VHH binders against Serine/threonine-protein kinase mug51 (mug51). Designs and how they scored, part 23

Target 1, 306 residues: Serine/threonine-protein kinase mug51 (mug51), of Schizosaccharomyces pombe (q9p7q6)
Amino acid sequence: MPALLKINKKKNGQTKIDRLFSKRRKTSLAIEKNHSKASMCTGQSPLNIISYNVPPLIVLRNKTIRNSIEVLVEEMFRDIQMRQQTNVLVAQCPRMIVETQLIGLFQSNYTSVAEELEQSIRTGDIRRLYLNRSDKFCGESCLILRPEFDKLFTYYLCKFKDQEHIYTLIFKLHKLLIENPLPSYTSEELKFNWEERRLLISMGFLILAGTDSYGISLPNLGIFTHILRNSRNDLSNYLKKRPYREVIESSLYNRNVSVACKKKNEAFFGWKFRLCDAIGAGLVDSFMTTCGRAFRLTKKGLEMKF
Short names: E, the ipSAE of ESMFold2; O, the ipSAE of OpenDDE; V2, 0.75 times the mean of E and O plus 0.25 times the DockQ between their complexes.

## First folded at step 17 (VHH; framework vhh_gocatamig_d2)

Design r5 (from q5 with T105H; at its last look DockQ between E and O 0.51; V2 from the best seeds 0.00; counts 0 for: pae O 3.5 > 2)
Fold by ESMFold2, look of step 17:
Structure r5 (fold): chain B 306 residues (1-306), chain A 124 residues (1-124)
Amino acid sequence: as target 1 above (306 residues)
Amino acid sequence: EVQLVESGGGLVQPGGSLTLSCAASGFEFRYYMMAWYRQAPGKKRELVAGIHYGGDTVYMDSVKGRFTISRDNAKNSVYLQMNSLRAEDTAVYYCATDLHGFSDHWYEGYFDLWGQGTLVTVSS
């Protein structure tokens, strides 16, 4: 399991770093006097690690890739407060996942599903979308299910129905994606001339990923990346301020109410969605403690641009 | 009512400065990218500057270093500070957004909400 071996090496390295940052920060001794074993894990000393083999963040009855994406999408806005239901970013955000969330979800079992993912892309059931390249999202891709992808694509066909040149271009691209689904395409496989490819790039349907390698994208993915950036920044900043840069899972879930009251104009993903992303992106490590599952900021998570 | 209203245009000498304003109403401004376009008589409309709701900006080459786009979400406004104006900057300036598609790309065809424009004339 190549990904697990690399993750385990990072976890071992983070243990050394955590000893350097172990320090009491904000909890009081009075809190621990009358509380259960779980409540005494408030950050006054480093958590006692039992294992780096953790149960999944989301219990899957059906472990197919399609169902895994559906379940993660269900978690996107699970923790949203009622007042945020009218947030336009939440309403308009494409329902998709970051590909590496599957690493966070399956961890040691990821290799067993990676082949199924590639097969599903080649059947067209799942589309790999490439994010607009930036320092924070360089090389990252997203996974979207066919129904959501086709719905978004149909919007653009309708929008340009009276502009035959543009409509034909978008229609040809959509037809190609349905009839010959691939993770990426060469110019020969796309069969568009240089001007057509340049126009599709400017419109946000193509991203040039190499000399003759084109990834597929959509013009409205910036909503998703905006919420993703907010979610990553919030988690990293929160952990940086915690004693020993670690936290018990239950404490995270209880935090949402307080944050939502103070940050009403910001949108965040739900905690299980965020944590699968953070693990898959290498921002946190997960482990079991005497107080339950916990998370600790990695070196990458500490140094990530904000 | 959903609209964009430009202001601040006028007559200015070469080398002068102007600040254009665009006031938005009827939608939740902070979540939308905003663009300034301009069109001189007989010319095609061109992107001058744009600002994403995440803060990233873009400028056409000929205005880079002279023009600055900014936004004030509390006032539902986007601004274009134009310095070192030249005769070639004479045009009607429009602000625009993609109200229904939420595009993060500057392809003009995505923009479905436009202001009426404000005239900037640079002449001796």
Scores: ipSAE 0.661, ipTM 0.854, lowest interface PAE 1.2, mean pLDDT 81
Fold by OpenDDE, look of step 17:
Structure r5 (fold): chain B 306 residues (1-306), chain A 124 residues (1-124)
Amino acid sequence: as target 1 above (306 residues)
Amino acid sequence: EVQLVESGGGLVQPGGSLTLSCAASGFEFRYYMMAWYRQAPGKKRELVAGIHYGGDTVYMDSVKGRFTISRDNAKNSVYLQMNSLRAEDTAVYYCATDLHGFSDHWYEGYFDLWGQGTLVTVSS
C-alpha cells in the first residue's frame, strides 16, 4: 500500500517533495552543463565502493531508515572487509540491502518503516532497485543509498563512454532518476520511446514491474542475488538440522554456517544481515529465551526451495 | 595474463557435430559469466549461448536444442557442444566474459574480454 505521505503543508502551493524536486532539477541542469563525457568518466570504479577503508560508522540503530540501511550495509560487508581474498567479488557487489530486511529490523512498526522509506525514496536519498525474477528467486526490492547508486551509474557511463548512443541513454536515465526519484515509472514518466526502453531493459537498467510500470535495476546484480539466495538457503538448511529447528543467536555468530561454501569462501554476508533478511522474508522468526535471542524456522522457511 | 583462447573450430558437414572449447586464464573463472558469440560473414556478432556462474544457461532461439554450453571450473574452461550443424551456423565463434561485473544480462557491450575466435564452417 503506498504509504499515504502525510501531505506536508503546501508552502506556496508546493509540497516539500515538490520543492525538493525543483532543487534537484536545478542541480541536474547544472550537472548537465558541467558534465562532459570526460568529467563523467572520473567516477570511482565499483572497486572503490568496497575498498573504502572507512571505519565502521557507528550508526545509532532505529533513528531513521537511512541510518538503518547504513548499519545493515556495514554489517553486510563487515566480514568481507576482513577477508582480503574476496576483494574482487566484493568490488563487484553493490552495497545494497533488501527491503524486507528493514521489516525484519522494525517488526512491530511496519507502517512507519514504509512511510519513512517512501519519503526517503521520494527525496532521492534512497533508491529502490528491483532484482530480476528468476524461477529460483522471486524478485526482491533492494535499497541503495544515493551516493552509492550514483557511483554505479558513473561507472557505467565510463564503461560506455565510447558508445555515444548508449552513453546518452544512460546519462538521460541517470538525470531523470536524479530529477524525479520515484519508486517506479510509467512510460510517460520515463520519457523514453519503446526502443529506448527495450534497450535499457536488455541492458539491465530497467525492469518491467507491471503494466506500464518500470522499476529501476542494475546490470550487475546477479552476484548479489545469488549470494542472497545462498544465504537464505544455508540458514534454512542449517535450521532444518537443528533440534526444534531453532538456534540461539550467539551460537550462530560462533559458527561459520556456510553450507554452500564448502570451499574457501566464508559466508559473504554477516549474520545480522542474513538474519534480518530471513526474518523479513518470513523464513525465520525471532523470539527471546533465557539464553538470549533465538531464531526458529517458519513453515515458509521449511517449504521454500531455493 | 588475462586471456581467453578458443579451440575446436573446423570444417564440418551439415548435420555434423563439433565441440568448441575456451580456456580462460588470469582471473577467478568460477565467478564469471561466460558467453559464446558468433559472427557470420557480413552479419553482426550475435550471442549464441551463455552460462552464468551459477550454472544457468541462455541460448539463441535458433540453436536451442542443438547447442549446449557448459563449464568446467576446475579446468577454467567453457564449452559449446554443437549438434545438427547447419550451413547458417557458419561463423567465427568467440568466447567472452565481463571482467568488471556479474551481469544478469547478456548485452554484448558488457563483455570486455574476448578470445581471438575460432572458425566453424558448415559445408557439404
Scores: ipSAE 0.029, ipTM 0.444, lowest interface PAE 3.5, mean pLDDT 76
ESMFold2 (binder alone), look of step 17: mean pLDDT 84; pTM 0.865

Design r6 (from q5 with M33H G101S T105H; at its last look DockQ between E and O 0.49; V2 from the best seeds 0.00; counts 0 for: pae O 5.5 > 2)
Fold by ESMFold2, look of step 17:
Structure r6 (fold): chain B 306 residues (1-306), chain A 124 residues (1-124)
Amino acid sequence: as target 1 above (306 residues)
Amino acid sequence: EVQLVESGGGLVQPGGSLTLSCAASGFEFRYYHMAWYRQAPGKKRELVAGIHYGGDTVYMDSVKGRFTISRDNAKNSVYLQMNSLRAEDTAVYYCATDLHSFSDHWYEGYFDLWGQGTLVTVSS
């Protein structure tokens, strides 16, 4: 169901667009008129919006939630340079997605897949993990496929193999999560005493989501959130400095090459991964222009600090 | 060689100041969180302060406002500035990190690389 789009019109009714331009002195830039080839869009003039009905960033033949997560995970580090292949954070980052990337991937179709997602969580095929390191990630969750989740538990079981109490605790938790998968747990459902739950929280396996509601986490999610924060900051800062806070898609892909050369010690996600995240988190809008697909900071993206 | 080397310990009077340093080698320091722990004779080792590789810090309650942890990724070093020292701060201070699990939690059991410690004595 196509939305009514207003292209190339001056309009005071588009609150997000009006708010963005009202926060700084308005400057109009024009495209140079020389030769048809030279009329291609530049970053120095506003883009001519054709439509807000954009194709998905990733075209899926298999639209199941499991395949959607797998395809997004394939995009996590697709754009890394040779120098970044040895970055320890890239190597150690859990392979998972931010749950709202499915909104960025499916956009208007997200409602049709949300029930499948919840059912897959209830079967244990997909695990919802909670990000609660900082206020900027409060309330955000991630999705991890069972094989990757089990691999991480196996690592911690091996790490603590000689500490019977800790080993038993982690083993019991993992077994519970496999045998009785739920999106979250009450203390009754967890079958751990108060001190065991406190220990699991301190170790990073549990997170309080309410008075008697526990979400599942992992101790190493900080790698993922670090790279996510870097990726969001890079995109936001780049767009904030542009005259119209917008960019065509191809310019972003060239941006990543330049950033990788100058920020060799920093890790960033691949562009399709980052853009699904930015759309799903409400940080950018996407639209079609005469120069192809483009993106623009939303009010949220302009005003939020990561 | 993968190691942490503390320095800067010594004898100081109550109310005095001391700066501890921890030099790291053999790993990519910038990607790891760092912690200072301390252990007084006959007591359990306890977290004093920690600094995440992203820069966020934590402190035990009794040292908040008196101690400052910082890091210098160019020098592969972490520091603990200790001000307004008290007799209860007397302990061996250890620098530590988690090289393998990449946990960003301060549970002591994750830390698998430790320095040999540096003694801080607060007395007159």
Scores: ipSAE 0.608, ipTM 0.835, lowest interface PAE 1.5, mean pLDDT 82
Fold by OpenDDE, look of step 17:
Structure r6 (fold): chain B 306 residues (1-306), chain A 124 residues (1-124)
Amino acid sequence: as target 1 above (306 residues)
Amino acid sequence: EVQLVESGGGLVQPGGSLTLSCAASGFEFRYYHMAWYRQAPGKKRELVAGIHYGGDTVYMDSVKGRFTISRDNAKNSVYLQMNSLRAEDTAVYYCATDLHSFSDHWYEGYFDLWGQGTLVTVSS
């Protein structure tokens, strides 16, 4: 259960959330004024998300969830960044992390991570995306930093600039998400009619997360989901073949274990990213040895079926 | 040159079978989702079938069990096997992909590369 942020400190009769929303309204108005169809077309392609101006990894000990996400995202794309190759497939993968990866990273302080994450989501600094598809890799939430999220929306606005109805709908959604960042939305909160919601679902911007509960998604998450699934499977399969179903961390760094990666001649996810995901998902446990950190396959990992 | 070229259309009798082919060029075919759309006279274009780059497939309800979409990455080709054809299957069939997105959502608006189309006529 996400720790109920003591949201209750009312200053001048407003909750912290209300105050945040007020600030966001001002920002939203500014964005609206600056957003014209012409301005939206200047949005960077998803290619630019991973190919340009990726800062180096600065700090392993992240003090904040935001920083941790940044580090994990950088680790995810490190190999690709180093190669300076423009791979279309890789470039189209959103720079996001799975929420379970944070659990893996902060196992000792899960409650604190959850609280901080919730706050960051409510402030809009982090956006939660849901991966819930029947017959697909589902049941996971992904986290994306606001700047990356906005870049993706800008891209889609540009993509649909000549389709007035769709453009308007996406624009309205983006505006809503900026003005009122929530983990999920009711139909009332979305302020879209049924046809609009249906269209947004069909386009991949919304998902049904429950009864009158809508999660946010993005159209171009299929590749991410697929790669994530494969990453888990590959790691699991690798460990199954290892003595005691264990491996030393250092031994992984120089190995391309992923069959998928072999076929593509590139490792997609960094090992740190993959291991954090696996730990958070409960597929792998971490433990210390005389030779360093090691990982072992759990029962869940052994029984994992996608 | 980036292009899709459909082939295999023609006249068939009700209950007959036909296989459509789409040859892709100019892009890394193996990484892209491919779709077949069709447009009947006086009707809107509609998704018939899609195949994910990972091999997963989607079908419109009316063609489930009758049509099969497949791909051959070595040949840069996608296929639509159509069995038990009906008069209502008469349409121009298009092969499509989205060069700018790897979305697994099958919305027509995302597809920006289209073939010229191939006519399928089902008539007695």
Scores: ipSAE 0.022, ipTM 0.362, lowest interface PAE 5.5, mean pLDDT 75
ESMFold2 (binder alone), look of step 17: mean pLDDT 83; pTM 0.847

## First folded at step 18 (VHH; framework vhh_gocatamig_d2)

Design t1 (from q5 with G54S; at its last look DockQ between E and O 0.03; V2 from the best seeds 0.00; counts 0 for: pae O 13.4 > 2, placed apart)
Fold by ESMFold2, look of step 18:
Structure t1 (fold): chain B 306 residues (1-306), chain A 124 residues (1-124)
Amino acid sequence: as target 1 above (306 residues)
Amino acid sequence: EVQLVESGGGLVQPGGSLTLSCAASGFEFRYYMMAWYRQAPGKKRELVAGIHYSGDTVYMDSVKGRFTISRDNAKNSVYLQMNSLRAEDTAVYYCATDLHGFSDTWYEGYFDLWGQGTLVTVSS
């Protein structure tokens, strides 16, 4: 899928908007509050695609995988409304990314950096965490930097400091992950008996990723997946209601205020974070139009249920 | 004042119905998973049903199809609708949450806030 690239929203002279009025729009009208910029480019015809070579959504000065994760994490909550910043789930959300956001960020260049990612996972600088808590996120993984991962482990060690059996189990797991970092583990590599592995799974530290293959997880990963589900559903539902299931970027950002007012107690990621995710997960395509950068819901995005 | 208070327990005949309520106070209820546990005399406490802050639910096998957990975030309350009650459902029922860890697994060891319990007796 084409990666999202940032465009200059303030440059008014680059594109000529399509002002033809659409009969389909009148037949399938939907209410919304973010129509101000869309009215200039919601004419009577679909957006005219002029290129699939879009500007980068995020321009990276440092293209290392570590910096790419740091920059994406900066975008997690950058443009949420002030009322959502008091949301407890936003405050408690682990700082990490969906692995496929790197596909959205690097586009065709992803293959050239994929080896760096796997090397960083083997050194333990980056941890891959698995989202397979249910079929809602089957096959997806997250990436977390070592300092954030270790902070979360330290929290759980402190939480169970007076329960010797549980403390020892978590301590052994954390020590194993530090001393022998791998992208995934067999039962032999884990050096835990079956009862210990089952307990770690029930606690949310392990997930069965395949035949005798264990992935690493965290007990509070569900906060991240909850916000991710909200963010994906919001974008998908919005696009489903648009003519031709497409939108220009400026209209999408302007919509953000309306969703915050209507869903005050729900949490959403920032738009650059969300768009990198949607492209990387194959839920939307990005392209350049005569009205600027735009997004269109894919067949996968129409059919996926979160 | 951070607490969970159960109510709605009582005596009911086999095959009957009962609705338990759990009122939460002192925290932002909507952001927390809630669980109902039960403990019969001399037995280990066991998870009966749970409801995630997303609305997703879990049930122990013996109560599936008979019990329904629900929540009302406006009233800061979680409910357990119990139908087709059996003698083995006799227990003290507790509501619980993981107030400090924000874990969303159903491992009992994470639950650090518990109510005082409400007794349900199923007796002919």
Scores: ipSAE 0.579, ipTM 0.831, lowest interface PAE 1.6, mean pLDDT 80
Fold by OpenDDE, look of step 18:
Structure t1 (fold): chain B 306 residues (1-306), chain A 124 residues (1-124)
Amino acid sequence: as target 1 above (306 residues)
Amino acid sequence: EVQLVESGGGLVQPGGSLTLSCAASGFEFRYYMMAWYRQAPGKKRELVAGIHYSGDTVYMDSVKGRFTISRDNAKNSVYLQMNSLRAEDTAVYYCATDLHGFSDTWYEGYFDLWGQGTLVTVSS
């Protein structure tokens, strides 16, 4: 039996994952109850709302969290038109998703998703990481299948094999992560001195998550977080400009994303991937209309500044 | 030590057969895509065949039906069985893998570990 891995400490009896799901659930329920025009500009939407119970996206109804991760990763790179940047992103980033995407994917069953995910983390099947940036992007938990995680560390160990100090440091870090899998650590838990921690930060293995709190990251994930941020920002900005801050799904898919890109040839994740993320992050809500599935910017989405 | 070592190259007559081997070391072989590339004199390097860790394979069109790529994870090895060899198959054959290994695409730029190559000469 694989050794049960340690999971994040419960705060007030809830894991971080539980809190995320709970928060999202509360938001969704509030919207449903209040037919909350809060996300609407002024007036009644011209869209005839049928239900807030929307059919799942095609990526939905995966049997397991593991399968869902794989499917979402495929959807992440579905947009062929962005191949050059996509190739760079694929080369630099492991197969990973953010937790918000799973929340979005399983929005109708929060408890089941949280439980299964927690179990997968405990068993070591899934590695949880916390990613943050020094910019306006709020930190996000990312999930990586264990083989992909180990593969990445193997790569870096190989890369730094001739640099004994760095090799040893990375090796120790990897060992720590295997023995005590947490997305963040205190200085005491890391057992690295200041110089070592600084070096790990510079290499992209650690990030500052708070006072005496270090998140576990991976080198070259900056591009991932950048694209994620851009994806969220693009969608939010687009919706902000639309009447009633809403859009039909089909119209969204036909949107020329290049117009919104400040930089030529910036890569965006696939729409299903982005929508799952946005829903999970609470930036948008989905609902059914006579014209099909629609999305609306939430209050959170409106207030979010990227 | 992280390395790929090719073997099995040599001189063969047209219509002949040859099996190339690549021995991997220094990494968890079973999780990595493996590929055979070749470079003929004066030509660009090109993908010959690839094998995913799932067992899925890819071939260049000119070698389909003649070449077979396989892997043995227990031996940390990948093989290229070459049948019905032609003069145009003459090249240095390289074994390659993407140590970063996060892509399922068979793009040359993803491969960052290469063997030294083995020469295959098809001549009468």
Scores: ipSAE 0.000, ipTM 0.269, lowest interface PAE 13.4, mean pLDDT 77
ESMFold2 (binder alone), look of step 18: mean pLDDT 84; pTM 0.861

Design t2 (from q5 with G54E; at its last look DockQ between E and O 0.55; V2 from the best seeds 0.61)
Fold by ESMFold2, look of step 18:
Structure t2 (fold): chain B 306 residues (1-306), chain A 124 residues (1-124)
Amino acid sequence: as target 1 above (306 residues)
Amino acid sequence: EVQLVESGGGLVQPGGSLTLSCAASGFEFRYYMMAWYRQAPGKKRELVAGIHYEGDTVYMDSVKGRFTISRDNAKNSVYLQMNSLRAEDTAVYYCATDLHGFSDTWYEGYFDLWGQGTLVTVSS
């Protein structure tokens, strides 16, 4: 769980603020003495770091987990121009988040909300999903709100309405998930025989996560992972081209690159969605500079292959 | 018009080779996984090979090493190169995709767009 370890990193725990700030300020003054301020802000020289305590990427009035997921979902395709809203990947992508984006969103406050998340999963308001292509995103789970989850199930119930065996299986699974919501299930908790579980795995509704541990999935999550992979690779490659693998937040937003379908019909998530993901997945670190918030590629982000 | 059209079937001697083509129209082909299925008379339709839109491939065990699936997104086409053909390969071959559900699994029940099929006959 690398992203969770970063929440608990002790570098900013009970350390006295004045002492840390004094050291960082002295280093920043030395850098500014040797370089122009305009040069620092363009990434042609090292950025002048003020603090590793950064404000949240998204300021929330309502800090409930449900609202946090809703706001992140709103950021999924925010950067798409109106004429690009008909892109098929954008239209068909399930509205959900990577669970570790909550780490990117809440940062040092994440542990205070993690219990609310687990409670919301057990009430069934939020569903934890595991990606069908988990070999590409090993150890990552996603969160989907109940209405979107139920909408996706309704599609499959309609699709198989005339195939009684399949319809009954999907209906029984959906009912179980509503009536006994858990983050994952043992075979005993699922109450399906072995043949039913094998069929549900082949259909993409279950993933075997251990010898007797089943995660819930959906058959169409490949769209989400495709856009996520594109978004991570684009950010990583962009930062690799910077002299110090760092960039000011405003420079990312000013980049003349749409998240929507471009020349080659590639889709990307919106920048705030992408940055919460990159922080939560441990691909970048964030910090404050004299030029504003900045991001730097981590060793994991430099070496990760998607 | 939204459709898949297979071609390239025919009569081939055992050990011979054949290339099947499937031309797609009316949708953004690049974003869909594509599959080849086959059905011999009196038998269930079975997955032969599949190719994900990110390039990953799958093959049934009996054709591994003999068949190769590929795609050309510029031509909106998927291909099945069949080598070392055997009598057991005789079937009608269909290409298919999940146009409306965007499934990321090879479960046959998801595929809602099918071609008409092309007959492959392997006989001496």
Scores: ipSAE 0.703, ipTM 0.877, lowest interface PAE 1.0, mean pLDDT 82
Fold by OpenDDE, look of step 19:
Structure t2 (fold): chain B 306 residues (1-306), chain A 124 residues (1-124)
Amino acid sequence: as target 1 above (306 residues)
Amino acid sequence: EVQLVESGGGLVQPGGSLTLSCAASGFEFRYYMMAWYRQAPGKKRELVAGIHYEGDTVYMDSVKGRFTISRDNAKNSVYLQMNSLRAEDTAVYYCATDLHGFSDTWYEGYFDLWGQGTLVTVSS
């Protein structure tokens, strides 16, 4: 049984994103408070820290969730496009973001993002997808725009066109999702029997997210998760080797991507995408220095096993 | 040309061992899940073992502990080491991959590239 994603339990009425953000604020505040004391024990960062209040990585003209996703997807595919000639498979990576990247993107300006996101999901403009391999991405979800989602579904409908039972099942699921867009579904809401649900799970369209709670997924998310993992791992490993586990943004961007590409664990995503992910996932903190924006590996980032 | 080519099948006695090989060509092998399927006469094709591009493996219950799937990305090859072979293991073994799905699941329907198969006969 795939490990039940303890997904999105609203604890105290807060969304997972809210909780993550709140925790990060607390951690940032605690770090600010402790940096006054910890600067005594941990050798002075060679980086002259100015503030933890950093501007967003990406300046958004319109702070809409849709625009945010579009921008992040663009950043994601920027590097992929450069490699398209060499790897068609990577080019087929779904155009989506990790939901927590919204935290990374907005950072301190994260206000009504959760509400807007919920609305966008309920209107069907955005789909929430749960990642497979819950052991590696426990509780994480992705966001994909409706057109891209539908395109992917269409692909699978086409793929299974000659298998009437499967086609019908996928078609019914797609129709349900269109007619009743929700962030998750109960068995009652899915209107599939147990065998159908089981089949859909086996096929990778459904994920058990909790007791009688089903998340939507897609079979082809594997490459995304792989690249994401590699991206996180690469960044983490890089920072682990840095003095104080810190890096200036400009130095990071100048990092020879070619070296990373030669390694088995290729990171294909753009840096802004990766940083948003890392920040959102709590693996990296951002702060301002006299030399510009910098990033630091968090305890979580240090302890994370990929 | 995009293809999978199996080799290594043959006649083996019960309790014997055999290693199947599958050579892949025409695609970026390291990014693809690979699977071994088998089909016995009069039976449905079934998943024997799978190996993810990340290295994770899956086995059917009846072969757990006896069979080992592995891959060599440098050689664009996947292998199935079969130990303690039984008569029930007699089948045509197929190498397969999903060229499009990148699925984390092992649903047979996603596998769209198949080898020609190699016959494994376990008989005294």
Scores: ipSAE 0.579, ipTM 0.825, lowest interface PAE 0.7, mean pLDDT 82
ESMFold2 (binder alone), look of step 18: mean pLDDT 85; pTM 0.863
OpenDDE, look of step 18: ipSAE 0.000; ipTM 0.264
ESMFold2, look of step 19: ipSAE 0.678; ipTM 0.866
ESMFold2 (binder alone), look of step 19: mean pLDDT 84; pTM 0.863

